# VH-VL binders against Putative carboxymethylenebutenolidase, part 5

Target 1, 246 residues: Putative carboxymethylenebutenolidase, of Synechocystis sp. (p73163)
Amino acid sequence: MTVDIKTTLVTIPNQNLQIAGYLAEPVAVGQYPVVIVIQEIFGVNSHIRDVTERVAKEGYVAIAPAIYQRQAPGFEEGYTPEGIEAGRKLKDQTSSAEILSDLEATIAYAQTLPNVKPEEVGLIGFCFGGWIVYLGASLPTVKATASFYGAGIPHWAPGTAEPPITYTDKIQGTLYAFFGLEDTSIPMADTEQIEQALTKYQVNHKIFRYPGADHGFFCDQRASYNAEAAADAWQKVKQLFQTELK

## First folded at step 1 (VH-VL)

Design p11 (framework fv_pozelimab)
Fold by ESMFold2-Fast, scan of step 1:
Structure p11 (fold): chain C 246 residues (1-246), chain A 123 residues (1-123), chain B 107 residues (1-107)
Amino acid sequence: as target 1 above (246 residues)
Amino acid sequence: QVQLQESGPGLVKPSETLSLTCTVSGGSISSYYWTWIRQPPGKGLEWIGYIYYSGSTNYNPSLKSRATISVDTSKNQFSLKLSSVTAADTAVYYCARDQFWSGYYRTNAFDIWGQGTLVTVSS
Amino acid sequence: AIQMTQSPSSLSASVGDRVTITCRASQGIRNDLGWYQQKPGKAPKLLIYAASSLQSGVPSRFAGRGSGTDFTLTISSLQPEDFATYYCLQDYNYPLTFGQGTKVEIK
């Protein structure tokens, strides 16, 4: 069941930082769970805005915060070599502490909205955002997380921080992870290490591995788009949020 | 399978413009990045620049003021022009396909190369 | 620009030998490193991308390791066709830069 939505640009306060956010919400009067949509390395671009709207159409308040607000206000890029270079530089300058702080601020902001159920929080993220939402799943307020093709979860973090897999024992909610089997940036061994950690710490989880799908398979603006994998993954996301977010 | 072949004059006079074309056969020029790399005789490899089939380019800063890469999708070709040449531009010039965006990370993987063409700059 | 330095500049080896070539970046490049083989009079051939990923069709005796600033290419049992010059390439940042090359010669 899709619903009518409206979209608004909002400002999310985090101490002295004012984080730009893209808000999509049902127009019908009611109370809804909130889902935070986390960008790829390319900022809150047209794809991330589209995903935010698609989440809202399923009956959620959806917010996409600008993770690069400190370094590059208004940053967005397409899927070009120049966009990749620019996005990688900003990713490398973004700390885990900043990311967690901004996620907490976004959740707190969402909880002030009159149409939000403050206890019903989910995350969805792609690429760099898939890495981010795995880390963010460790926040106690998060009930459901959909992590798409998050590279480096077992072994990478900026600066002196620990990689997201280190925080698996803090995950209280349910986590679904989505990977393409043709994605050379995420070896099978990485996906197996993630599954082992989730199992060890008894996190409620599912891992989806799609034959023939590459990195970015969910994005219809990319050459790697795989319509079959994207459609199946979206059904799984809807099942996750329907089950976990009341 | 996919093959690349360089063509153009083997001799260019100092101060003139070096012009080379790379012909792609056995596959489409669309959806890939295409690069030029050169090698002076007896020396190592130097990356010149790339072009995406849509026309987006990036150049080695050492050559940016003189280099232009262009693409002609109707002929399945891409080309290099290097202006104001000197003896230092004498090199074997290679064109190559860049399997650029196959995953999350920016991966430049030059998986198919032309045979190379020697360009000598002399009077 | 990121400078890539290979060691040694040349080495002599016999068929069956284990050969190791080192590449060092002037700054951290994560795993954004490739290895190329060039035989006299021929174009370079891609062996390894992303520091450790073997290109399709390349023999398993070639292996890449490393991350950050220090990388190695190993040939576990040198074959006659492996006598060539080997180049590393960083693809972390533009301009892309190659190492100076390591020549593997018959002993």
Scores: ipSAE 0.000, ipTM 0.421, lowest interface PAE 15.5, mean pLDDT 89

Design p2 (framework fv_pozelimab)
Fold by ESMFold2-Fast, scan of step 1:
Structure p2 (fold): chain C 246 residues (1-246), chain A 122 residues (1-122), chain B 107 residues (1-107)
Amino acid sequence: as target 1 above (246 residues)
Amino acid sequence: QVQLQESGPGLVKPSETLSLTCTVSGGSISSYYWTWIRQPPGKGLEWIGYIYYSGSTNYNPSLKSRATISVDTSKNQFSLKLSSVTAADTAVYYCARGRYDILTGYYSFDYWGQGTLVTVSS
Amino acid sequence: AIQMTQSPSSLSASVGDRVTITCRASQGIRNDLGWYQQKPGKAPKLLIYAASSLQSGVPSRFAGRGSGTDFTLTISSLQPEDFATYYCLQDYNYPLTFGQGTKVEIK
């Protein structure tokens, strides 16, 4: 059931960095699990704010941190070629260590909120964020992770860092991964490597592959939006969080 | 299989506008950066610009004041107009499909038309 | 604009030879570089993207290396169908820019 929510801009401390966060939370008094919503290459744009609100309406405290806070405070772009170019250049300036540090800081901040159950942490991320939440699933407090079209999980990382797939053996929670079969950024072989790694290390997981769906199929602001795949994936996300986050 | 085919006049007079159309078959025109590239006789390749199917364009600054690229998604076509042509615009004109890997940022031209020679002469 | 310079401008080789073509960018472009093959009277064909990733269907004798400003394309055992002009392309910044081309001719 959807609940009434309120939204607030917050500041998430990470040592000397003040990370902007978009917070959406139920209005009713109570304690809720928290879900961290991780951006695409486009910053905390209107789509990510909408997803954050949709998560909150399902009965969670939801927070979207600005992953590009160091490089470009307030950055957000739409889904144009210019937006892709701008977002990609900022992504290239990130590091795995900084991203993981910022994710840990966001979780720690969320755990201080009076309406958060501090042991009930989930992640959801899209595109670059799908890559990030796979890495973040290795954190010991994370119980549930939904990774959408995470490109490069088996083989890519900024600089000389190890790709997220090398952290698979540290995943203690449940991970659902969502891929479009038309997504040329993520070959079938990559999705198979991910499934093999999750199976090898006995991670509780499900892999969803959608025929006819392209990169970005969940986003109704993108040309690649696929309503059927998006609807099915959202049902799976709700099942994941309802099962794992109490 | 995706195929691209250029069409348009092979001869254009100086000062006039050259107009070329690329027809895409075997696939949708959506989700790609539809590109024009030219090659003067005996010379190398020059990127002209692209159009994303939503209408967003980007042009080589050397041609920006004269070039217009448009897209017609209902016909699966995109077109180039280049105004005020001179003999220096004589070239084989190619249309190409630009594929952009979102995360890695790699941009590649995976399908090309056969090219059409446009001669600018009186 | 980023300037791409290829060397040599042309070379002569025999079937079975190892051929190396170089491409230099006027500034750092990471690995945002592609290689294209063009046969006389034909459109260019993608061989390699991301400096070293072989396009599907392209023979394994083609290999790309490099990052930053210096890049190479190697053909390990030249075949008759490989006589062509080869172009590098930087896809790091707009405008996209090609090298001037390297013509691989029969010796």
Scores: ipSAE 0.014, ipTM 0.532, lowest interface PAE 7.6, mean pLDDT 90

Design p3 (framework fv_pozelimab)
Fold by ESMFold2-Fast, scan of step 1:
Structure p3 (fold): chain C 246 residues (1-246), chain A 124 residues (1-124), chain B 107 residues (1-107)
Amino acid sequence: as target 1 above (246 residues)
Amino acid sequence: QVQLQESGPGLVKPSETLSLTCTVSGGSISRYYWTWIRQPPGKGLEWIGYIYYSGSTNYNPSLKSRATISVDTSKNQFSLKLSSVTAADTAVYYCARESYYDFWSGPQNYFDYWGQGTLVTVSS
Amino acid sequence: AIQMTQSPSSLSASVGDRVTITCRASQGIRNDLGWYQQKPGKAPKLLIYAASSLQSGVPSRFAGRGSGTDFTLTISSLQPEDFATYYCLQHNSYPYTFGQGTKVEIK
């Protein structure tokens, strides 16, 4: 059953950086696992805020940090060509080290909240966020990761950094990856490399491939929305977090 | 299967407004981008502009002052008006569907369905 | 606007030949490039998107390569139905711009 929630804008400290965060949490007194929700290239937009609230309604404290805080405070865009161009430029200005630092800072902030179980940390991310949470799954505190249509995991990173697939041997938790079979940004060869790496390093994992589903199939604000795939994927996410986060 | 069909007058007088309609069948116009592209006889292709089903538009700056694209989701149609035409506007005009964007690598746009094209001659 | 330059503007080839055409962007466009085939009297047809991804239903003899500013389309063994004009298109920024076209003619 879903629970009543409240939402708040918070500030997540990381050294001298103040990262804007969108917090959604159950109103009932208690301690809950925490799930960090990671944006697409479009910032913490209405879709990501909606996902953050949906996670919280399932009985988690959910936080979405602004990954572009350094480059463009307050950035959010919808799914227009102009929004895509702006978001891509910001994505290309990121740093893997800074992203990991900001993710660690978000986890540390969440662990200070009185209603959070500090050892029960999960990640969920979409598009660029799917790439980010694969990388973030390598953090020792992360127990469960849901990576949605993460493009470039085997071969891309900003600047001269190593792509997330090179960190697969550091993953200690369980990782579920979700891909649409019509997604041209993630060819079958990429998905096969990911599965091979997860198998090689004996990471607890499942890979879900959805026929007829495209990049962004989970987002009901995108032309690529696929209600069947989104509903099935959400059930898998709930199962993952219920099993791994106590 | 999605099909696009252009319609409109084949002859327009200089200084008049060229008006074309694209009818979409076999699929919904909703939640896609729709574009107009033209080709003068014996020359290459020129992108005119697009419209998102919600009404958002973008135009080639060379045509922006004269071009208007509109959409009618109830009729599954979108249209191009080009004002103050000259002989330089003589071209085959194509409508096309601009398929979804691959958001990972930026605006990954491709035109996957095209109308057959309609020749518009601007002549006195 | 980003200028797209194709080379050559035309070429003559025989069935079975390997044909390569190039497209150069005046600035970096990543992999935001498509290739289109146009036969006389017909609308263009998508062959390749994202510089190297083959459109469903397009024969495997067509291959796209490149990133940044330099791109190629290769037809590994030219067939009679491949005699056409080929256009590259950048969609990295507005306005979208096409190359001037490369006409592949029968020898």
Scores: ipSAE 0.013, ipTM 0.444, lowest interface PAE 8.7, mean pLDDT 89

Design p5 (framework fv_pozelimab)
Fold by ESMFold2-Fast, scan of step 1:
Structure p5 (fold): chain C 246 residues (1-246), chain A 122 residues (1-122), chain B 107 residues (1-107)
Amino acid sequence: as target 1 above (246 residues)
Amino acid sequence: QVQLQESGPGLVKPSETLSLTCTVSGGSISTYYWTWIRQPPGKGLEWIGYIYYTGSTNYNPSLKSRATISVDTSKNQFSLKLSSVTAADTAVYYCARLTYTVETRYYGMDVWGQGTLVTVSS
Amino acid sequence: AIQMTQSPSSLSASVGDRVTITCRASQGIRNDLGWYQQKPGKAPKLLIYAASSLQSGVPSRFAGRGSGTDFTLTISSLQPEDFATYYCLQDYSYPLTFGQGTKVEIK
């Protein structure tokens, strides 16, 4: 059963930075776990706002911070060649340390909200956001992480930083990773490397690999949308958050 | 600039293990995939397998039972062992770097060693 | 495994000629195809990645086209240094597979 929600634009402080955030929350009085929703390369666009609202309708406070706040305040793009070029340029200008700092600031902000259970924190992220939430799963406050088609987790980071896979031994919560088998940006070997690392460090995890699904299969605004894979993956996300976030 | 150099014996006896090392210079072995390719005399190219600098591997199924690729980040080297060799394993062996661009969905082999000829003969 | 079939297996051409080499995949591979040049006695060199993107430092006379199963490499004005064997490679799925090669001989 979905619940009534309200949405608000908020400002998340991180030292001298004021990060724009899209907040969606249940209208009914109560306390809820919080889920941080992390963007693709396209900013907090209409798809990410829709996902944030969908999470809130399931009974969570949901917030999507603008990861590109430092580089391009107010950035959002659709799924066009120009949008891809602009988003890639901004992604390459990010810093792993700054992303972790901004994610921690977003969590801290959410924990100050009166309708949030401060110990019940989850993450969900897509594309670049899938990469980010794998890294963010290493934060000690995070109990549940859903990483969607996170490319480069084993081998890529901006600049000379270590890739997210090197943080696997610090993950204390449960991590679900979702991959499309047609996604050539994430070879099977990358997904096997991720599974090996999670197993080695005894992280509670599940890996879902969808036949016929490509990069971006969850987004109904992309040509790669796969309704069957998206529906199954959403069911798994709901199960993850229901089990891990109390 | 990054350079790769293969080294190992030029002659191996049938049934023995072929052992080759690739030395990376001019750049770090960390954060890249590294691969082996071979070419029998007068024939085309065959991919053997790769290793990521953390030790994760993937092999051509035709060679998986005999091939082992390993990496030593402290020496900036990676190696190939191929067991139970026969005359069919006679080839020039190349090491190469695999570059993956998340944005373009591409694995490219942009830096290659010069190759080393391995002859399997008694 | 995905089979890559190149044609022709060899050709002979004069300096200044337009040369076309084709590569066919046994299944759809999107644009996950590279072209490599191998000169006699040398290691292969990456010319084109993602089917149509020219590697930095490669002369503009080299061009790649295609998507799905059918791909083409064109050399618009053949030079003496283009004597080589050319290989396509699919990087869509493991194992990575090369075509059998096309030998270009300059008269």
Scores: ipSAE 0.005, ipTM 0.420, lowest interface PAE 11.9, mean pLDDT 89

Design p6 (framework fv_pozelimab)
Fold by ESMFold2-Fast, scan of step 1:
Structure p6 (fold): chain C 246 residues (1-246), chain A 120 residues (1-120), chain B 107 residues (1-107)
Amino acid sequence: as target 1 above (246 residues)
Amino acid sequence: QVQLQESGPGLVKPSETLSLTCTVSGGSISSYYWTWIRQPPGKGLEWIGYIYDSGSTNYNPSLKSRATISVDTSKNQFSLKLSSVTAADTAVYYCARGGWELPTGYFDYWGQGTLVTVSS
Amino acid sequence: AIQMTQSPSSLSASVGDRVTITCRASQGIRNYLGWYQQKPGKAPKLLIYAASSLQSGVPSRFAGRGSGTDFTLTISSLQPEDFATYYCLQHNSYPWTFGQGTKVEIK
C-alpha cells in the first residue's frame, strides 16, 4: 500500500555550490531508506518530480538533485526536439568528477534528515540518469541501483573521463539495469558488454530487456511510452528496493 | 523492419537543382535523426547533413550554401535539394537513419542508394 | 575539419588470415568512431560503433580497438564474405568525416 507524502524544494550544499533538490517524503513519523532520483537530459522536469513522488509513496525518502546546477540553474525541458538538443549540449558540459561529487553531497544531505536511515541508500536514474547511477553505484554507501536505458555506459563519458563500465569493479551493492530492445541508442551489444562486466566482477545484478520497448519507455509523457514494460520494470524496482534497503 | 528508399531523377543538368526524396517504411520518422550521404563513383563517402522531425538541420559546411534538407512527417519522407550542381556532384546518394533523439554517426539503416549523374 | 586517414588503402589476403586496418584522426575524437563495411554495388553496413562495440548481428570475428586518435579494426579469421571496402567515420566534431577507405581483396 502507498503512503501519504509531502514534497519540498530543498537546497543541497556542496562546498560553494547550492544544488536545487526536489524532496518527497512520507508524512508518517518514522525512519526510511533514501533513494536518489537522477534526471534524464531534460533536468528535474515534471516526469522526474512524478517519479520522485512515486518512490516516496512506496515508503522512501526520495530526492532529485539538479545535475545541471553548475551549467544552467533551473533548467528543465519537455520532450521536444529543441529540448533534446539543449539537454544534450548540457550533458556534454558535465564532468564525471563533479557528478560524483554532487551525488555524494546529495547522499550526505539526506543522511542529515531525521527521518532517514543513513546506511540505506538507493539510486534510480533514467536515460542520462541511467548512465549517472551506474557510475554512482561505485560509491561505497550505495546498496541498490536501478539504471534505466543508460546510453553509453560502455563507451561514453564527458570530456576525457573513463566511461562508467570501467568502474564496475567498485560496485558493492545490487544493480538492476532496464533496456528496451527497440532502443537504437543502446544496441544489444552494449547491454551484453554491461552484463559481461557485472558478471566478471561478481556484482549482484539483473538485466531486464523488454521486447517492443524503446528508449524512454518508462515515461508516460514520451511518445515511446510502453505501459506493459513500464509496469513490469516498476515491480522490479520495488522488489529491488524492498530486498536491499531495510 | 525499417526500410528506406531513395527516389528522384537520375539525370540533372549543370546549374540546376538536384532533388531527392527518401521514403521510410516499417517505422515512424518521428524522434529519429535522418541523414544524407553521397559517394562519387569509385570514391569514398561524404556526409551531407541531417534533419530531425522538427525540421532542425545540420550540414557539412562544404555543402551548406547549396543544400537544403526537409522533412514531411505526414508522408513519412525526408528530402534533399542541392542547388547549382556541377559534374562534381555526380554520385550515388544514400539516405540513412541516425540516432534516436540524439544525432549520431552510427547509421543502422540505409537506403539502397540512387545514382545521380550531372550531365548536359 | 578532422581528417581521417586509413592504412593501408588496400590489402590482399586469404581466407583464414588475420586482417588489421588502422584509422588515424588528425585530432582527438574520444571514442566517437564507427566502422562500416561496403560491398560492391551495396550500401555501407555498420560493424562497430563507439570504437569497440560490436553492432548487433555482426560476427564476433570483427573487433574494434582504440581511443583518441588511433583506432584499429581487426578481422580475426577472414571469410569469403568479408572481401569489401572498410570505412571509419568520426562524429565527435562537425562536419562528420569518413576515412578514405581500405579495400580488402582476394590474394
Scores: ipSAE 0.000, ipTM 0.442, lowest interface PAE 14.3, mean pLDDT 90

Design p7 (framework fv_pozelimab)
Fold by ESMFold2-Fast, scan of step 1:
Structure p7 (fold): chain C 246 residues (1-246), chain A 122 residues (1-122), chain B 107 residues (1-107)
Amino acid sequence: as target 1 above (246 residues)
Amino acid sequence: QVQLQESGPGLVKPSETLSLTCTVSGGSISSYYWTWIRQPPGKGLEWIGYIYYSGSTNYNPSLKSRATISVDTSKNQFSLKLSSVTAADTAVYYCARDLPYYESRGWYFDLWGQGTLVTVSS
Amino acid sequence: AIQMTQSPSSLSASVGDRVTITCRASQGIRNDLGWYQQKPGKAPKLLIYAASSLQSGVPSRFAGRGSGTDFTLTISSLQPEDFATYYCLQDYNYPLTFGQGTKVEIK
C-alpha cells in the first residue's frame, strides 16, 4: 500500500560543501528507514526525482543528493546525445573518495532527521549510480543496496582509485544487482565476476539478469525502457527493503 | 488565476454536523493537496486536515473522530464535515491549497479562500 | 504535538523600523517552517517557506532564518502594509501546528 508524501529541497552539509538534495518523505507521523537514491550520469533529473518519490510512497524517507555538486551545481539533463556527453564529462571529473564522502554525509544528514530510524539505511542507484551504490554498500551502516546496471564495477574507477569490486569484502548488508542481458556496456563476464566476488566474501546477495532488457531498462523516459523488466525489478526492490529495513 | 471559495451554513445547532464546501475555479483540483484550517474569533490558526485529490486524507488528532474531508473531482470541489459540534467549533473556516504534488516543498499554503464564519448556537 | 511559541506576542513599531519576530519549536523541525501574514478580516498569506525561502511576489524586505528549534522573521524596513499578525507554522510532523501569532501594531 502506498502512502502520501511530501517533497523538499534540502542542503546536505559536507565540510565546506553544501550538497543539494531532493527529499521525499511520508506525510504520516512515524519513524521510517531511509533510502539514498543515486543518480545516473544525468544529475538529479526528473527520473531520479520520480524514483525518489516512488521509494517514499513505499514508506521510506528518500533522499537524492546531487553527486555533481562540486563540478556543476544544479546540473540536470534529459536523455539526449547532448545530455550524455555533458554527463560523461562530469562523471570523469568525480573521485571515489569524494563520492564516498558525499554518501557518508548524506547518510549522516538523514540520521539526524527525527522521522528516520538511524540504523535502517538503504541505497538504490542507477547506471553511474549503480556503480556508486555498490561502492557505498561497503559503508558499515548500509543494510540494503539495489544496484541497477552499474557499468564498470569490476574494472573502472575515476582517477587512480580501486574499482568498487575491491570493496566487496566490506559489504555487511544485502545487495541486489539488476542487469539487462542486452546491455553492451556490461558484459555477462562482468556480472559473473561480481557474483563471484559476492560469493567469495559471503555477502548476502541476488543478481537479476533480464532477457531483452538494455541499459536503462528501468527508466520510462528512455528508449530502452522495458516495462516487464522494470516491474519485476521494482517488486524485488520492495522485497529487499521490506526484508532488510525495519 | 485559481480561486477558492468556501460555502456552507453560517449557523449550526449544537450536536449537529457542520458541512462546508470549497469550490476551486480557474484551475484543476487534480494533482494538489487541499486543506481545511480554522480560526476561532480573536484566536490563532488550527489545522484541521488535508485531502489529496485521489481521496487520501489526514486529520488533526484532536478532530479526527469528528472530521471527514472528501473530494469531488467532477465538480472541482472538496468538502469538510464536522460532526457533534459545540460552541468551541465556532470559527472562521478556510480552505487552502498546498503546492502541486510534483512540486511540493513541504506544506506551503499558497492559496486560500476568503474564509467563512460558522457560528454554533441554539 | 509540536508546540510553536512566538515572541513577542505583540510589538509596536513605526514605518521604516526593523522588526524581528522569533519562533521556537518544542523539538527539532529542521527547516520545515513557514511564515504567514494575516491582515484583519483577511485570509493568511504565505511569506516564507522552508525557513528562509521567499515566496514569489513577496517583497525582499522579508527574510527568514533559522534551523532546528529557533527561527526568526525579519522585516528590514517596515511599510504601512506590513502592520498585521504573523504566524509561524511547522510542517515537519503531523499535526501541523501554528505559533500563537505576533501582532505588529503601529506606534
Scores: ipSAE 0.000, ipTM 0.402, lowest interface PAE 18.3, mean pLDDT 89

Design p9 (framework fv_pozelimab)
Fold by ESMFold2-Fast, scan of step 1:
Structure p9 (fold): chain C 246 residues (1-246), chain A 124 residues (1-124), chain B 107 residues (1-107)
Amino acid sequence: as target 1 above (246 residues)
Amino acid sequence: QVQLQESGPGLVKPSETLSLTCTVSGGSISSYYWTWIRQPPGKGLEWIGYIYYSGSTNYNPSLKSRATISVDTSKNQFSLKLSSVTAADTAVYYCARSPIDYGDYRGLYYFDYWGQGTLVTVSS
Amino acid sequence: AIQMTQSPSSLSASVGDRVTITCRASQGIRNDLGWYQQKPGKAPKLLIYAASSLQSGVPSRFAGRGSGTDFTLTISSLQPEDFATYYCLQHNSYPLTFGQGTKVEIK
C-alpha cells in the first residue's frame, strides 16, 4: 500500500557548497528509513523527481541531491539529443571524491530530519546514478543499494580515480544490480565481472539481467522503456528495501 | 536496418572545395553522433570530425580550418565540406555512426555502422 | 594528440593459429579503445569496444583486453576470413586517433 506524501525543495550543506535537494516524505507522523535517489546524466529532472516520490509512497523519506551542483546549479534536462550532450559533458567534469563527499553530506542531512531513522539508509540510482550508488554502497552507513544500468563500474571513473569495482571489498550492505541485456554500453562481461567481485568479497547481492531491455529501461519517458523489466525491477527494489531497511 | 551511403564527386581540382553527403536510411539521424573518417590510398585511417544531431561539431585540429560538417534532419543527411584541397586530400572518405556511451563522455564511442566509402581524387 | 602504436605492423599466420596484436597509447586512455577489422576494398568493421566488449555478431574467437596504455586483441584459432588489417582507435580525447594498422597475412 502506498502512503500520502509531501515534497519540498531543500538545501544540503557540504562545507562551502549548498547542494539543492528534492525531498519527498510521508505526511503521516512517524519515523522512516531514508533512501537517497541519484540522478542520471540529466540532473534532478522530472523522472528522478517521480522516482523520488514513488520511493516515498512506499514508506520512506526520499532525497535526490543535485550531483551537478558544483558544475551547473539548477541543471536539468529531458531525454533530448541536446540534453544527452549537455549531461554527458557535466558527468565528465565530476570527481569521485566530490561525489562521495556530496553523498555523505546528503546522508548526514537526512539523518538530522526528525522523521528519519538514522541507521536505515538506502541508495537507488540510474545510469550515471547507478555507477554512483555502486561507489556509494562502499560507505559504512549504507545498508541497501539498488544500482540501475550503471555503465563503466569495472573500468571507468572521472579524472584519475579508481573505478567503483575497486571499492567492492568495502561494501557492508546488500546490493542489487539491474542490467538490460540489449544495453551495449554495459556488455555481459562487465556484469559478470561485477558479479565475480561481489562474490569474491562476500557482499550480499543479486544481479538481475533483463532480456530485451536496453539502457534506461526503467524510465517511462525514454524510448528504451521496457514495462515488463521496469515492473519486475521495481518489485525487486521494494523487496530489497523492505528486507534491509527497518 | 540502418545504412549509410556517401555521395559526391570522385574528382576535385586542387584549390577547390570537396563536398560529400552521407544519406542515412533505415533509421533516424537523431540521438547519434555522425562522423567522417578518411583513408589515403595504401595508408591508415584518419578521423576528420563529428556532428551531433543538434548541430554541435568537433574537428581534427589538422583539418579544422578547412572542414565543415553540417546536418539536415529533414533529409536524414549530414555533409562534409573540405576547402582548399590538395593532392594530400586524395582518400577514400567514409561516413559512420557513433552511439552515445553513457559510461564515458568523449562525444564518440564506437562506429557501429559505416558507409561503403567513396574515393575522392584531387587532380587537375 | 595521443599517439597509438600497433605492433607488429604485419604478421604471417596459419589457419588455426592464435594471433595477438598489441596497441600502445602515448598516455593513459582508460578503456576508451576500440578494435576494427578492414578487408581490402571494404569499410572497417567494429569488433571490440570499451577495450574488452565484443560487438554483437562478432565471433567469440576475438577478444580484447587492457586498460590505461597497453591493449591487446587476440584471435584464437584464426579462420580464413580473419586475414585483414586491424586498427585500434582511442576515443579518450580529441582528436580521435587510430593506430597505424596491423596486417594479418596468410603464411
Scores: ipSAE 0.000, ipTM 0.446, lowest interface PAE 12.0, mean pLDDT 90

